# Ledger of designs, part 10: VH-VL binders against p56860

Target 1, 255 residues: p56860
Amino acid sequence: MMTAEVRTPEQGGGPLTTEPRAPRSAPGHADASAPAFGPETDPRDIIRWALAAHPDLLMPSAFNLNGVVLLDLAAQAGYRGEVVFVDTGYHFPETLATRDRLESRYPELTFVTLNAGASPDDGQTPPDLYASDPDACCAARKVDPLQRYLKEQGPSALLNARSRDQASTRADIPFVEEGGARRRVNPLAHWTREQLEAYAAEHDLPVNPLYFDGFLSIGCWPCTRAVKPGEDARAGRWAGKGKTECGLWQGENKL

## First folded at step 21 (VH-VL)

Design rd
Fold by ESMFold2, fold request of step 22:
Structure rd (fold): chain C 255 residues (1-255), chain A 120 residues (1-120), chain B 109 residues (1-109)
Amino acid sequence: as target 1 above (255 residues)
Amino acid sequence: EVQLVESGGGVVQPGRSLRLSCAASGFTFSKYAMHWVRQAPGKGLEWVAVIDYDGRYKYYADSVKGRFTISRDNSKNTLYLQMDSLRAEDTAVYYCAKDFYDLSRYFDYWGQGTLVTVSS
Amino acid sequence: SSELTQDPAVSVALGQTVRITCQGDSLESYYASWYQQKPGQAPVLVIYGENNRPSGIPDRFSGSSSGNTASLTITGAQAEDEADYYCYSRDSSGNWLYVFGGGTKLTVL
C-alpha cells in the first residue's frame, strides 16, 4: 500500500515540566458564580470573565473550525496559556499541518501535543480496533491521554469551542457547565456556523482545508467522511457505527 | 495571469539524475502548496508529489518515493523536482500545478509541461 | 484499493447530454474533482468539491456523487467538449495520497 510521510512540528512553549498548575481552591482563585450571559454576549467578554475567575484555564483543541475561531478570540481576550492537542495516530495529515500553521501564527500561546509521535502501528491498540470498537479506540488513544494530563495539571476550568449549531446532541449547551472535575466554558455556545465562517474569513484564519471539501466535523481518518448536502455537520463522524459524540463529552469520561 | 513554466527536461540514461524547475508568476507563490503531475506518452495523468507553502510537508506517490525530492525557493518563486535513479517508466511530460490553497489537493493552474525521456 | 475506474471512451451526439463516471471505494468518503485535457494541452479543472465550477467553466458542466461513484455531466454537449476527462481523488487510506482515474475519451459526434 502507498504511504505519505508526515512530520509532527514542535514550536513555541517551554518544557511540560515547567507548566503552571494551581490548586482548585488556592487563595486568590476566583470562586464566584458566572454572570448571566446571553446569546448576544461577545465571546471575548466570556473569555475575559473566565480568565479572571480561572487563571489556570486550559484549552483543548482538535483544530476544527470552532476551535480555530475560539483560539483567535481567546488570544485577543488575553489568553496566554496552553492549547492542548492529542495525537491519536489517526489524524489526517491536513489536521497536523493546520496545527503547524496555528502554532506559527500565535507564538504567544504554548501548543502542547499529547501522545506525540503516535501512529496506527505503535501498539497502543490492536490493529482495526477503530473499526470494530471505536469507543475503545477513542478511549485509549484520545480520552485517556487527555484525562491523565488534566489530572496532573489540575485546572479549575477548560475553555471549549462547542456550539449549539454543531449537532442536535449539542442543542442545549450552556455558556458555563458546572459539576464534574472542573468547570467547562463554552464562549461560542450561541454562534452559528455562518458566523464562524464569516469570522474566519474576515481574520484570514488558518482553517483545515478538508473543511472546504465537505468535512464539516473532522476526527480521525478511519471514522470521518465528507457530509452530503443537507446532512448535519457531524453526520460524517462514525457513520454506521452508532456513535454521535466523542467520549470526552459523554458519561463517565466527560472532561 | 497566473503562469507556470517548467524547464530542465531532456533525454537521460537509466540510473542518472535530472532536476526540473518551475518558474511561477502572477500570484503570491509563498501562500500555496505546489504539485508535480506527470503523463507518460499516450497514457493518463499520475500525481507525483506535493510541497506545502513553506516546504515543511512533502508527500510523494509510491512510484517515486525515495528517488524524487520536491523542493521550493520562495525567494525565487521557483518549484523544483530532483529526480534520482531514473527508470524507463519515468519517461513522461512533467507538469507543475498550483494548489487552490495550502495543501487542499485541487489544481487550478498548470504549466505547459517539460518532457523527460529515460532511454539508452 | 485506491484505484479510480473510468470507462475508456464514451460518445455523445452534438447537443445531447452525456455522463462520465468514476468509481472507487474512496469516493464513499471523499469528493472527486474533474479535469479536462485536450490533445497537446495541459489539463483544466472543470469541477471540484461535489459540484463547484471554477470561473470560466460553462454551466453545462456539473458534478454529482452517490455511494462509491462520482459523475461528470455535460448537458448540451458542444464540439469543443471533445477531450479526455480524468477524475481525481484521495485513496481510501488516511495517508496523503491522491490518484487520477484512467481517463475517459469523450467523442462528440
Scores: ipSAE 0.381, ipTM 0.720, lowest interface PAE 3.8, mean pLDDT 84
Fold by OpenDDE, look of step 21:
Structure rd (fold): chain C 255 residues (1-255), chain A 120 residues (1-120), chain B 109 residues (1-109)
Amino acid sequence: as target 1 above (255 residues)
Amino acid sequence: EVQLVESGGGVVQPGRSLRLSCAASGFTFSKYAMHWVRQAPGKGLEWVAVIDYDGRYKYYADSVKGRFTISRDNSKNTLYLQMDSLRAEDTAVYYCAKDFYDLSRYFDYWGQGTLVTVSS
Amino acid sequence: SSELTQDPAVSVALGQTVRITCQGDSLESYYASWYQQKPGQAPVLVIYGENNRPSGIPDRFSGSSSGNTASLTITGAQAEDEADYYCYSRDSSGNWLYVFGGGTKLTVL
């Protein structure tokens, strides 16, 4: 039998695409009152600062590679708050499994699943709204539930897994964002995909198996595909729909 | 060298049960999902079942759901397929296949298979 | 659930190029893998992802994808390439089920 040299989960991601760097988009508003963090700053130090400044800090997550890495770093840094996930009813089984594995690995954290048990036929939206109006679908099944919860909890800041390498729209995200209802802290802002993969491999983190099959950014299964070599990491999100973000980080109602 | 060796095949009557085993070596068994794939005589390949690296998740083809049970013993580097309520259409060579990682769409290694014949 | 479809048989002259195609809705989202099976032998992985070859697979084998299709191309077919070829991928989007194509018998003339 022929021997196949393949990557294993412990060796990091599989044979993934090489993506060109997209042009810079408009940067987020950096909080000038925050400490001067830099590319060499340990994300754990940023998280420690955030915890000291914002003890009520919450962590929204969709458990992508960035999210899994951030979760581990946050736990190491002393985070003991909620990991907030929205069940849209359209998640991949792999995503839900990844959540479950993370919950098992980090018992010191509180995993909160909004709309647990959601399904396409639960009556929240037409089952095929994602096809005709993905913005409305994301608003109803992801953004609104999260917004309602955050409004109720009222955290002074959010811990986010966003990084500059994820998309052109995130190319200039700062470590700390101001504006809106609360601060947004992005400890992984300067981490590259390679760094994230290496960290995940080194620490044997439960990464969504779809990632190793070209799903560099994972959302709902109707609106997510694997990316091809040379495509942007988020090219597989809402492909052909002219949509690049779910709406959480844009507009007047951004988180 | 990666090796997968199936055993437990044979001739059985309809309605009976059979248990297949796959002995794995040459890789860290507990790090990979494992699959069963079968092939009826003169027919194509049919995916049967998958089990993830630690046995937390199991999935089956509709044709065998409720009758077959996939399991594994990582301490013994062994994959199993319990086949109950066997039917004539279950007659096939049964292959053990190693997943690339955990529940990927790729099999990098296969066993030589074991023949199961269900006949009256 | 969706199926993967293949032509049951194709032929190619020695030294020529042949393309075997797999079609299915799931291929819009997921990559496929390709397996070669010779008579009396277990299947062997020949292509995975967009265009990845395992060690030991000749460079005359290549993969591609477009829309809801995946293709295996053999550039400069050899006599030993005569075999059955199967594609494999997800059964459907959002479902943890898998499916093989029906297989394509390749004859080298």
Scores: ipSAE 0.782, ipTM 0.881, lowest interface PAE 0.6, mean pLDDT 91
Fold by OpenDDE, fold request of step 22:
Structure rd (fold): chain C 255 residues (1-255), chain A 120 residues (1-120), chain B 109 residues (1-109)
Amino acid sequence: as target 1 above (255 residues)
Amino acid sequence: EVQLVESGGGVVQPGRSLRLSCAASGFTFSKYAMHWVRQAPGKGLEWVAVIDYDGRYKYYADSVKGRFTISRDNSKNTLYLQMDSLRAEDTAVYYCAKDFYDLSRYFDYWGQGTLVTVSS
Amino acid sequence: SSELTQDPAVSVALGQTVRITCQGDSLESYYASWYQQKPGQAPVLVIYGENNRPSGIPDRFSGSSSGNTASLTITGAQAEDEADYYCYSRDSSGNWLYVFGGGTKLTVL
């Protein structure tokens, strides 16, 4: 039984290219009315609390590692609501396949794909908008569809897979965020990448294959690359474009 | 030890069909994607097809799409390539290759290959 | 379809350093893997990811990437390194296709 030793790639300390610190997304204000959760709090307990407080809770997901782990934990905690995915028309086939595998694994959950069957040539945006104006592209193909759906459904809270370890801009993400149209619950706020990977492996979760090929954060294929050792997990997102977020969590379009 | 053993190669006429097999051992076959790669005599490597760990997803090179079918039997640890409407340009050594994971970007093990010759 | 291009042939003196480069648009997004093939043998994985070596591959083999290129470097070439070298990666970001480079024949002088 030759245990394939997952040789953890030695983090060769390449020079920290001081990429300009992405503007600190205004940390979501911690909801002071929420229970005092800590780093040792079981995410399932946080989810149980969220379900009790917000029975209409919805889970947006892009089915990254964090999202896959959260989905499993949520199901265990008794979540039986919707998993909301936006098909931008620019997703990797691997992402769509991961969605399909998750849908098969969790029949107790309702998978909702907004703009299912979208494509680059569907006329929703100019074919080169992702290159000429990434913000406009994300707004049209990701943010707007999701916002419309959320407005229609009117959930009092969202269950999110964000963690502090994903990017420097997320270093201060609280367990429960207030402000905007609804609460945001982040049960995995303190989970490390190593914890997430270990959990996914232990539970044989369908993780996007691209993750193991250096795609530590996966979005649309025109705007996502593999990251090099020592780079931020999100360094591969909109690389060279000065954009660090899709717009879902910042500004007037904040979820 | 990981072993991949191809079989089913031979000489066939254009328009005929042939089925290749790859017997796998030394690893949990049902956890890995499998590939076919071919090499024409004196030419480079050409990726042909991939099948994921449970056969849910199959993808083909444009050169073989609509003519070749990749499949697997996990209970038998065997990979297959059904080749229909064979052409002279399909003449090659066909290798079975193990994906490092499931649909990763590299192959960690290869078979020794089986020769397919399409000739009138 | 994005093609991967390689120089068809390169030479290196014994004990010297040689770099084999693969170029293609997909390499802006994806890592390449490298395969060594000796005459009459199956290909062997020598480098994957940025600079990962499988077990049994000598440390004189290294990988790197920049822009739309991936490179295999042999530092201190040995006679046994004479072979064909192929890069491999994704054909396109929008599909599930894969592609090999055209291969590079390395001669050790």
Scores: ipSAE 0.845, ipTM 0.913, lowest interface PAE 0.5, mean pLDDT 92

